# Designs tried in a protein design chat: VH-VL binders against Protein PLASTID MOVEMENT IMPAIRED 1 (PMI1). Part 39

Target 1, 154 residues: Protein PLASTID MOVEMENT IMPAIRED 1 (PMI1), of Arabidopsis thaliana (Mouse-ear cress) (q9c8e6r131to284)
Amino acid sequence: LVRIGMQKLSCLLSVEVVAAQNLPASMNGLRLGVCVRKKETKDGAVQTMPCRVSQGSADFEETLFIKCHVYYSPANGKGSPAKFEARPFLFYLFAVDAKELEFGRHVVDLSELIQESVEKMNYEGARVRQWDMNWGLSGKAKGGELALKLGFQI
Key: E = the ipSAE of ESMFold2; O = the ipSAE of OpenDDE; V2 = 0.75 times the mean of E and O plus 0.25 times the DockQ between their complexes.

## First folded at step 19 (VH-VL; framework fv_bermekimab)

Design w6 (from u5 with heavy chain G33A, light chain A91H; at its last look DockQ between E and O 0.46; V2 from the best seeds 0.00; counts 0 for: pae E 2.5 > 2)
Fold by ESMFold2, look of step 19:
Structure w6 (fold): chain C 154 residues (1-154), chain A 123 residues (1-123), chain B 107 residues (1-107)
Amino acid sequence: as target 1 above (154 residues)
Amino acid sequence: QVQLVESGGGVVQPGRSLRLSCTASGFTFSSYAMHWVRQAPGKGLEWVAVIWYDGSNKYYAESVKGRFTISRDNSKNILFLQMDSLRLEDTAVYYCARDQPWTLFGEYYMDVWGQGTLVTFSS
Amino acid sequence: DIQMTQSPSSVSASVGDRVTITCRASQDINSYLAWYQQKPGKAPKLLIYAASSLQSGVPSRFSGSGSGSDFTLTISSLQPEDFATYYCQQHDSFPLTFGGGTKVEHK
């Protein structure tokens, strides 16, 4: 196996999709969605229900959950911390009735979120609860932002 | 049988030092973070310190920081608390307590406790 | 530091009563809360961790609930051996902190 000596961590990525904001007036009336998937495969992709843009905003207020595995080498008694394989996810806003439009894509590596969570407890004695994200949009949505809150469960 | 046995408590003069020991048996000591928790007579519980399973990280309550040192000897299954510059407010029963097996995210609740060792003061 | 406010400080109860003890954290601690029982002259005994998970060997009449900052320990039908002092403890961040305790005593 490619992952000889590694342990398998079953994870649930949580994505609270808050809103797409500050959208150009030309987008009012469009129905938008947000898709989240593993970077390497479209299978198992999850998306929000459509939200209509009104006054430059689409207010999703919807939480998505994605199952995955993260492989890691456990920490040892010689002071080496756990080492995680990359687990990248792809996030993007799309127009339901005009899939050819592109508004930008963003990548978050779940392994880096897990690593940060472990390190914060080890070095600061505190737990990380969620990551608030505000991402700039591109293309027809240039000037707008996508607001998300990320988390995970083991 | 999982056991924790504290020793080294006694009557001491303010400003002096005392070393507490906790001997662990019945489990793989080097897999667990360990804590000291104290309880003044007639009072509640106060967390004192923690040490990681391998001794790599330590954390202290503010009331003891700079005066107390937690340490461990995994080859002998012993947890220590070196208490320097002792004060009257350090009067308490001192418990050693076992956390959970180390995990990626830490647990920090204590499932096995010793019976405690009393630290008091004389004039 | 996270302050843990426990109430009531004491309760008088009879065998068979439902007893409810509350614990409030000064900030959001998610579900990182443990409950301990302590009888006079004895070490504390873990009852519940992660707000609602029952420790092995603890009777099912004990239950925990809550998340965020407000938590409850419930004894559904008090037994004679349940007269003791109960402490909550947050296990979210260091320094670890305990509530002031709730003494459950025989009426």
Scores: ipSAE 0.434, ipTM 0.788, lowest interface PAE 2.5, mean pLDDT 91
Fold by OpenDDE, look of step 19:
Structure w6 (fold): chain C 154 residues (1-154), chain A 123 residues (1-123), chain B 107 residues (1-107)
Amino acid sequence: as target 1 above (154 residues)
Amino acid sequence: QVQLVESGGGVVQPGRSLRLSCTASGFTFSSYAMHWVRQAPGKGLEWVAVIWYDGSNKYYAESVKGRFTISRDNSKNILFLQMDSLRLEDTAVYYCARDQPWTLFGEYYMDVWGQGTLVTFSS
Amino acid sequence: DIQMTQSPSSVSASVGDRVTITCRASQDINSYLAWYQQKPGKAPKLLIYAASSLQSGVPSRFSGSGSGSDFTLTISSLQPEDFATYYCQQHDSFPLTFGGGTKVEHK
């Protein structure tokens, strides 16, 4: 993307990986991990420690942090928020011992989260601090769900 | 040069109304949100109100809600504060202040201030 | 509303001294904190925004630090013109709120 005239902002994305739940019994005993990466590159990817599925759930209770830059164009006045360049991140659950298994992938644009928080501040007087994510899983994990909490710091 | 000049302050009686004005110069007034901040004699700063660059949105301190109205005339580069039902506790120097020039993450702080106009009450 | 508590309310110092002023928010305000300087009979002047960003034209002896709920304004070497009252202000959410102020006086 062309970034001429845009400004750069340092941002820390926080991802609280809560749990994978309602997993089929066939997954009991598997070690699972959650990976978070920039969509465009594997560089800087982070992942949870392995967590074993027990009774249909893997309780990660781990927070991942990713440093990144967000580009934006400034806007004049309040009520017209800055325009941010897309900054998509990829989220997926994986099996440590069976990497051929796929359980689905999810994308979240950090710029959209920032934008939403700014807009809420401007129009409601308060910021969005956290986004609760609950994603359905696919493949062998069909019927299950991945629970995350997203946040960011500037 | 960037400048803000308040006017309209004076001595009033409780329950009366007063309108303050703030004349801006040296910058594109219509591009900035504007604030009123007051300071009672010998006391600290108290944020009063903010108005969007185009007047489309306003916020007020709880202490003045329903009594004070912030407005602006961008064609004349003037910010207003209409103060109704004035109370003794409204005694203060009233400052107009420009919001920071960068619309970043909904941050609201004031980078340019006027010298203030005093509002007092008759004893 | 977010309450801002400054400490100390006053401090006596001499030219050349290192002066530290603290501001505590009643809740987590991330880095959305500004500092102002006010001299007697004058309007406030913006010193720091976003907790640690120095406003243009402000001497480098002024610095801000902190995040979350605890913040600090530091004057590394106090100059004669720095005797004034300082205020913190959260710019996290409405209503905007100021600390009670800290007066830096001559020892």
Scores: ipSAE 0.559, ipTM 0.832, lowest interface PAE 0.9, mean pLDDT 93
ESMFold2 (binder alone), look of step 19: mean pLDDT 93; pTM 0.953

Design w7 (from u5 with heavy chain S31N, light chain F94Y; at its last look DockQ between E and O 0.07; V2 from the best seeds 0.00; counts 0 for: pae E 12.8 > 2, placed apart)
Fold by OpenDDE, look of step 19:
Structure w7 (fold): chain C 154 residues (1-154), chain A 123 residues (1-123), chain B 107 residues (1-107)
Amino acid sequence: as target 1 above (154 residues)
Amino acid sequence: QVQLVESGGGVVQPGRSLRLSCTASGFTFSNYGMHWVRQAPGKGLEWVAVIWYDGSNKYYAESVKGRFTISRDNSKNILFLQMDSLRLEDTAVYYCARDQPWTLFGEYYMDVWGQGTLVTFSS
Amino acid sequence: DIQMTQSPSSVSASVGDRVTITCRASQDINSYLAWYQQKPGKAPKLLIYAASSLQSGVPSRFSGSGSGSDFTLTISSLQPEDFATYYCQQADSYPLTFGGGTKVEHK
């Protein structure tokens, strides 16, 4: 992407991986992990520690941090808000001992989170601090859900 | 040169009303949010209110909510503060201030200030 | 509301001294913090915005640091014209709030 005239913002993305829940009994005993990476590259990818499925649930209770940059065009007063370049992140659950299994992939654009927070500040006088995510799983984990909490710091 | 000049301050009685004005010059007034900030004698700064560049949105400090009204006339480059039901605790120098252009993340800083106008009460 | 606590309330210093003023927010405000200087009988002047960005025209001896809830304003070498009261201000959420101020005075 051409970034001429754009400015760079340092940002810390926080991902609280809560749990994978309502998993089929067939998954009991599997060790699972959650991976968060930039959509465009595997570089800088972060993963949870493995968590074993028990009684249909894997309770990670772990927070991942990713340092990244977001590019934007400067705002011209309140009438012309800043324009952010897309910064998509990829989220997926994986089996540590069975990498061939796929449970689905989810994408969240950090720039959209930032924008939403700014908009809420402008319209309500308060910022969004956290985004609760509950994603349905597929494949062998069909019927299950992955619960995350997203945040960012500038 | 960028300049803000407050006016309308004076001595009032409790319960009365007063309207302050702030005249802007040297910049495109309609492009900027504007603030009122007050300072009681010998005390610190207290944010009072803000109004969007086009008047589309306003916020107030709880201490003045329901009593004060911020408004603006962009055709005349004037910011107003209508103060009703005035109280002794409203005694202060009232400053108008321009919202700094650095509003990337909805931040609100004040980069240009007037010299203030004093509001006091008769004893 | 977010409370801003400044310390110290006053500091006695001499020309050439390094002066440090701290500001603590009652909650995490990221980098949404400004510092103002006010001289007696004058309006406040913006020194630092976004916690560490120097306002145009402000001498480089002024610097701001910090993120989250703890912030610091530093004057590396105090000059005669720097004797004044300084205020921090959070820009995280409404209502906007200021610290109680720190008066830098002659020793």
Scores: ipSAE 0.435, ipTM 0.823, lowest interface PAE 1.4, mean pLDDT 93
Fold by ESMFold2, look of step 19:
Structure w7 (fold): chain C 154 residues (1-154), chain A 123 residues (1-123), chain B 107 residues (1-107)
Amino acid sequence: as target 1 above (154 residues)
Amino acid sequence: QVQLVESGGGVVQPGRSLRLSCTASGFTFSNYGMHWVRQAPGKGLEWVAVIWYDGSNKYYAESVKGRFTISRDNSKNILFLQMDSLRLEDTAVYYCARDQPWTLFGEYYMDVWGQGTLVTFSS
Amino acid sequence: DIQMTQSPSSVSASVGDRVTITCRASQDINSYLAWYQQKPGKAPKLLIYAASSLQSGVPSRFSGSGSGSDFTLTISSLQPEDFATYYCQQADSYPLTFGGGTKVEHK
């Protein structure tokens, strides 16, 4: 499907997976991973190497890269701002040896990150270079947090 | 080992053309933006051009716009600089450099550099 | 284009000295500033990115500070291998631009 009147912005999403932390003691010994995937492709997922929980933490310290495109309508000379089509990514923690466990799913729309970066740069003179994410976990991991740092390159 | 190796420099006559190449190894080339930076003998650094990781966008210094063309072949891990309408002031060592994509939207720091290739005008 | 003004153009110093180098941008570039080291006949090497972040493998005697339009590179205790030329570079807007360089040389 060709999107008439829209431009294609080629992007590289970077995801620094820092840690899953403050995990319940019942999770010690589990091997965890973090998966990032595009909403529109089930096979386009990337994931961290497994990381074992010890003392309530899994310290991944791994960066993932995902290629993607974001479609947008350019700003026009009549004062309409650039408008970006949604580009959601799904993020979740999983247990390698117990994939039936659910720890919550999180969505980040890359188009909103791009929009924020453009607006901060254009109107406030600030460049947003990194988004720190600390997400509360659910299920067996309730009370814990997943820490990530997001960025992108165009 | 991350490595960039430039080639194609040499001695040229004013108004002629030259094509530089930069071969990348030790990293996933198609994940990185790439730059050309030049340095005239005894002078400072001058940024020349950048190309995004997939070749979709290119930007040039005003001094070379319309004369130089940056391009890349991600299947062969090669960066190119086509230099047309060469002038005396284009005499320099030309470096290729890798952009550091760990940060935010649109801004680059050059974290890996090649050894450079010299472009010199003849007598 | 964003003009980058480095000072001083050269510094005579001895091993063990604290050396500071200043870089000023012609407009607010927030923290989008890098520092590079270059030795004669060699390619530049990235030292500092994002004004104050130390590149991997760079000795901790190097530090960067500043935001907005005024930035400094500090070498806390100069070592023999630190005699080189240092460049700042703004990473805020195309075209990217470098400062004129500061040569740190042996007294």
Scores: ipSAE 0.006, ipTM 0.504, lowest interface PAE 12.8, mean pLDDT 84
ESMFold2 (binder alone), look of step 19: mean pLDDT 92; pTM 0.943

Design w8 (from u5 with heavy chain L104F, light chain A91Y; at its last look DockQ between E and O 0.69; V2 from the best seeds 0.00; counts 0 for: pae E 3.1 > 2)
Fold by ESMFold2, look of step 19:
Order: sequence, then structure tokens, then C-alpha cells
Structure w8 (fold): chain C 154 residues (1-154), chain A 123 residues (1-123), chain B 107 residues (1-107)
Amino acid sequence: as target 1 above (154 residues)
Amino acid sequence: QVQLVESGGGVVQPGRSLRLSCTASGFTFSSYGMHWVRQAPGKGLEWVAVIWYDGSNKYYAESVKGRFTISRDNSKNILFLQMDSLRLEDTAVYYCARDQPWTFFGEYYMDVWGQGTLVTFSS
Amino acid sequence: DIQMTQSPSSVSASVGDRVTITCRASQDINSYLAWYQQKPGKAPKLLIYAASSLQSGVPSRFSGSGSGSDFTLTISSLQPEDFATYYCQQYDSFPLTFGGGTKVEHK
């Protein structure tokens, strides 16, 4: 897409991968990873080091950083607020030694996080700093959950 | 030339009211958020209030909530601070200051300042 | 409220010196920090916004760094016109708050 008339902002998305939890016993011993990438391209994709499942949990406790751009039309004095172009990221858990297994995929749009932070400051007087995500897993991991903490730096 | 000029300061008795004005020129006033910031003699800076570019939202320092009212008239390029129930601790030079046009950051810092108007008290 | 603590309260320096002023926030404020210069009897002047972005028209000898809770303003080679009081200000949350100021004065 062509971004005529928009401003570019360089951002750093931070993803604290906390744990995959409440995993079925059949997953004990698997090595898991979490991947984060732009939804439209694998350029700049980042993943955790492998983490072995023990007692239904893979405790990653690893922070990933992804450099990106967010494009926006700035606010103007005629009452038009800033408008952000979508910046979706894809998140998924994977098994390092059994990549055919699927555990679900999740999308977070960084532009919506930025917009929420701006709106919280503007309307509530304080910014949201961290988004705690707890996503249900599917497939072989059904019943489990993936815990993440998201943030961004400008 | 971008300018902000405050007026309406003076010597007043505690419990009375004053209205400060700030006249803006050289820029599109209705595109910018505006602040009041005060400085007691010999002391540091204290933020007082902010108003959005269109007047739709306002915030106040706790020390002035319920007593001070920020407002603006975009047709005349004037920012106001109505100060009621004045106290001795309100003694300060009062500056008006221009914020940036709102961006994705929710930016609240002040790039153009007036020269200030002094509010003081008599016994 | 977010408390902003500046250090030192004052510094004596000579023209040509490198001067470093610190500002500490009582909580994480990301990069939502501005620096101002104020000379006696004058209004403050914006130097730095977003912790490290230099305001238009400000000399490049001024720089800002830091994020989170610890921030630094640096004057790489002090000039005669740089003797002034410097303030940090957070804009992470309301109420907006300033540091107590750092006076940079002649040795």
C-alpha cells in the first residue's frame, strides 16, 4: 500500500512472553517457542528460545523486541483526531520438534494499542503502559493458555 | 511571529477573584492545546491546567481544582483562567503556554510561552 | 502524582565544560519527558521533548537521553548563554509535574 499524506513513526514493540500454562500432560517434554511477526510478512520475525514443557507449563520469561513503523494522519485544528493505519502482528505458539502441530494464532494491532494509550491519557489522564494478554490455546494444547505482556516504546 | 501575551494579573485580597487572559497571535490558535503554568517568586514551575484545542476537555492541578476554570474563545484567539477563592499560596507569575497539535502521543509539553502576569496579595 | 527529582540543585561550571543534569521520575514514564531552560525574569524555553528529541532552533550541544525513570540533559560544551535554570517535566499522566530545577551558574 502507498502511504500518501501520512507521517511515519518508528516504534519498538515489546512482548514479554511469560508462560504457556495448563497444558495437557501429553505435551510434557515438548520444546515450545513463541513467534511474533508482522501479519503480512515474515520480515523482522522474532521468536523465543525453546522452552521445555514441565508439569503442564512452559515458563519462557523472555522479552522479544520488534522494530516497526506505524503510519498515521496527524490530528488537525478542525477537530479531526489522529488516524492510524493498521499495524497487525501475528502471535503463535509452536513446537520446535513438531512444527506440524497448531495451537492457534492471535492478532494484535499495534496501532490500536497506541490509540488506546493516547485516548487513555487524553480522556482519563493516565496512559496504559502494558497490556496483559491471556489467550486460550487450541489443537493439542486445548484447555491451555498463553500469557503475554505487551508494550511499546517510541 | 508567534506570540502569547498574558494580562489581568495584579494585587488582590485573599478570597477574591481574578480573570487572566492570554492573547495569541501568529499561529492557528484553534489547532493547539493550551496550558497555564505558574511560578511562585524564587520557586520552580507548577503546572496549573490544560485545555484541548476545541475546548472539549480540561485538566487541573489538584491544588486549583474547584477554584480555577480554564476556558478559551477560538474566535478571538484568547485563553482564559478564571481564578476564584484565591489563597496566599496562589502568589505567582502565571504563564500561558502553547502545547503541540495533538498527535498519536497525546503530547503535553509547551513550546511557546508568554512572558507571564504576576498575581500577588495584600494584607 | 509523579514526583520528578532533579540532581544536582545547582552546578558551578565554566564556558567549555560538559554539564550533565539528571531527572528521576517516581515511576516509569516511558519517554514522555521534556526539558526547559529558564533565565531570570524570562519565560521558560523548550529544549527537548520525548526525552531525546531536540526542539527546532535549539543548538545541537544540547541533548537528552534516558527512558523509563532516569533521564539526562547534557550540554556538551557550555556557552555563556547557557547559564540558566533547567527543568524537566513529565507528561506521562496528569497532573503534569516539573522537577525542582537545576541552576547552572558561573564558577
Scores: ipSAE 0.392, ipTM 0.777, lowest interface PAE 3.1, mean pLDDT 89
Fold by OpenDDE, look of step 19:
Structure w8 (fold): chain C 154 residues (1-154), chain A 123 residues (1-123), chain B 107 residues (1-107)
Amino acid sequence: as target 1 above (154 residues)
Amino acid sequence: QVQLVESGGGVVQPGRSLRLSCTASGFTFSSYGMHWVRQAPGKGLEWVAVIWYDGSNKYYAESVKGRFTISRDNSKNILFLQMDSLRLEDTAVYYCARDQPWTFFGEYYMDVWGQGTLVTFSS
Amino acid sequence: DIQMTQSPSSVSASVGDRVTITCRASQDINSYLAWYQQKPGKAPKLLIYAASSLQSGVPSRFSGSGSGSDFTLTISSLQPEDFATYYCQQYDSFPLTFGGGTKVEHK
């Protein structure tokens, strides 16, 4: 098993869902939501409240929280790369009333965010606190983008 | 037993140099980052500097940058603080302290401290 | 730099009292906070790390709480040996900084 000899870290992932922007006019009036889940399982998935597209934009202005565990192997001393087990999360925009529509899926590995933050602290003296994400959308939402802000607490 | 012992403190004149030493015992010195922390008489604690376990990285307080140099000799289990261009405001008890060995998350707190060595100035 | 503000600067208490010390950071430091105890003429002693984790060997009457910018050290029932000065320290970013200290003294 991959987790043999590993330590467990409790983590809170925060996802500020800002907006879906630059959406085609054909999407005006649709109710949209954003889903965040573990990549490998639907268990513990969280979603925004529905937001209606108006003038090519859906302004969610909502923060989602997901509690999870990250596993890592011990390493000696600062400056050494962290050895984390991957913890990928899946992000996607969906239409509440048209589930058949697909707008694309995005994956972020929480362990990589943690590692990046720690490495920055060690080598630059400051931690990464927030990751701004702007993802292009596909399908009917082609030309649009989803804006998120990611963070975590240990 | 885990122990840190500072030495090298004394009375100096402004503008002079002084080198402090901290001798470690009871643990694998080369596996730990080390800190210097000082405390002026009757005042609070002030972080001075940190050095990585292998000396590969260092950070300093702004108040000592360009004047103080932290270093270590892992073969002898000794931590050093070279203090140049000393000022009256450098008057303090200087503590060496052990950092955390197994940290993936930037854990910079000190769990073992020496008893300190006093640096003062002649009037 | 991150400023750490402790309150109160001093507190008079009696044995058996509940003592609460507060530390506020000038910005969000997550849980990257430690608490130390220092007795006169002695080196500081680590009490709490990661805001709420009790250091090995430290009595359970000591506890830490908080996250973000507001933190608290609590002594549930003050003992004679607990009269000392206490310091918080952030390690969210360099330079590392300490609070101004809180002296717990006899009433």
Scores: ipSAE 0.561, ipTM 0.836, lowest interface PAE 0.9, mean pLDDT 93
ESMFold2 (binder alone), look of step 19: mean pLDDT 94; pTM 0.956

## First folded at step 20 (VH-VL; framework fv_bermekimab)

Design y2 (from w2 with heavy chain G33A; at its last look DockQ between E and O 0.43; V2 from the best seeds 0.00; counts 0 for: pae E 11.4 > 2)
Fold by OpenDDE, look of step 20:
Structure y2 (fold): chain C 154 residues (1-154), chain A 123 residues (1-123), chain B 107 residues (1-107)
Amino acid sequence: as target 1 above (154 residues)
Amino acid sequence: QVQLVESGGGVVQPGRSLRLSCTASGFTFSSYAMHWVRQAPGKGLEWVAVIWYDGSNKYYAESVKGRFTISRDNSKNILFLQMDSLRLEDTAVYYCARDQPWTMFGEYYMDVWGQGTLVTFSS
Amino acid sequence: DIQMTQSPSSVSASVGDRVTITCRASQDINSYLAWYQQKPGKAPKLLIYAASSLQSGVPSRFSGSGSGSDFTLTISSLQPEDFATYYCQQADNFPLTFGGGTKVEHK
């Protein structure tokens, strides 16, 4: 219903998973992975290869790609007039062999990234191409952080 | 019905000034960024300048920066190019062009062009 | 600035021929690429935007492909009205820049 009159764009979300850092010593030896999925469904979820924690860090150095669609209403003239439907993605670190452990979850709305990029171009003439994310971790990983770099292509 | 019509071109002496106009019709002029693009005789296309829908932002090619000024009057649906300190290398047909109606992700395409106005020089 | 290099500068072809024009950007411009057609004494006409999207009203014999730095305009079956000069344009950043053009001539 909401999509009536809206247009659909194909989008490639890129997620460079850099590392999980400053992890407690108690996590040393654990195999970790990072999962990226649409918030509303597990379909199309992608994960990194397992990475073992060593000296408080897991260096993934892996880029994940997710193909998705973004819906938007055409521009009505001023500024960044295009209105994008929300497209939230869920990011979380997990232990491969201890999936009961929770380290926190983070949500990024792809439509907001797109909107930010469009607005910056429309008002400043400069494109945002990458977003650096540094998220604090919780649970057993309290004190640690997950470093990512986000980008997208249309 | 969407149309752009350039005017103001002609023969000018080097160092002089000239003001080009572009009259828009058939669409909501104030909703679109506008460009000037020029083409020297027998040569390719060269982007000159762009102005935001409300005139809040402008960009110029390095070759004209400091000499040319792009502006617009949205109440009259007119785009302007004030050309000062004109040089022989400025000889060209000057086109005004409308940016695409749906600005997608800061991509700049020109979907509507005028027929151009010629600027030439004499001694 | 982003430099756009087109090849060839000219091509002789006959009606019905497949014509391919290439455009290379000096850096990665994603899919921010347009193709224009210009006939003598006329203003340019937008054919393709976003590298592969056909502008409204443009015949389907025109197609664009490519991403990153290498792009291609293809006319599957050249028609008499297609003899013209074609330009690529990067739409990524200012200053906007055009390729040098490719003139499609009658053999």
Scores: ipSAE 0.048, ipTM 0.695, lowest interface PAE 3.7, mean pLDDT 91
Fold by ESMFold2, look of step 20:
Structure y2 (fold): chain C 154 residues (1-154), chain A 123 residues (1-123), chain B 107 residues (1-107)
Amino acid sequence: as target 1 above (154 residues)
Amino acid sequence: QVQLVESGGGVVQPGRSLRLSCTASGFTFSSYAMHWVRQAPGKGLEWVAVIWYDGSNKYYAESVKGRFTISRDNSKNILFLQMDSLRLEDTAVYYCARDQPWTMFGEYYMDVWGQGTLVTFSS
Amino acid sequence: DIQMTQSPSSVSASVGDRVTITCRASQDINSYLAWYQQKPGKAPKLLIYAASSLQSGVPSRFSGSGSGSDFTLTISSLQPEDFATYYCQQADNFPLTFGGGTKVEHK
């Protein structure tokens, strides 16, 4: 089995949804949300409270938490860091009162964030613990962007 | 079993250079990150530098940046500390230490230490 | 840099006593904390890593606890060989830093 010899890590993915910005004026007045879920299922899906677009911006300033497990192979006598099994999540902006509108979707693999935190230091030698994301939007929101900050706990 | 032995310490003059060596035995040296840690007489411990198992990454304490160079020869199982532009405040016992295996997040704990080599200055 | 503050600076204790040493980090370091023992003229010895994990070969009378910024090392029943200086070390970010040490002395 793929998980023979692996350890289980209980994780909490944190998603600080900052804002959807530079939205076209045609979107002013819409109520938007951001959803995060496992890529293959809605199991454990979470979303922000609705946030109304004003002057091209929806300022969510809300943090979402998603529970999950990540399996890993421990570091060994070869000096290699631990290796984590893939755990992809899907992120998307949606209009709560116009669900037919699509603004693009993004995938982030939590295992890659964990691996980067284990293996990488920034130029100042600090461990990477937060990832600032700024994703281009599509469809009716083309030209806009979704700003969020990702992290994890345990 | 696992052993680390430092050498190359001695009495030097300020501004001179010195090269410390640490010989490893009893484990696969090329699989471990390695540290230097120093301790001034009657003082606490001060981390100096680390080098990855393959030499790819090196990090230094601010007090030694630009003056000290950590390096390794995996074919001979030797860790080095080249100390240039030595200052009186570099007076210490210098320990080499092995980074602990099996850490999940790559955090740094030193599980095997040598007995140290003294670097000091003439008065 | 992350400052590590140990207290007390010294402890006078007798064989059989429970000894508790504390360590405070200047910022949240999760559980990335080690404890070392050092006897005079000898190298430090790793006792505890990841705040509470006992290093192989270390007696079970040693235990560690804490997370975030406040940590403790406990010796449940002090033995004659435990008179030494104890250092905490944060393992979270470079530069790695040690506490100032706590000397455990025979009363």
Scores: ipSAE 0.005, ipTM 0.567, lowest interface PAE 11.4, mean pLDDT 86
ESMFold2 (binder alone), look of step 20: mean pLDDT 93; pTM 0.951

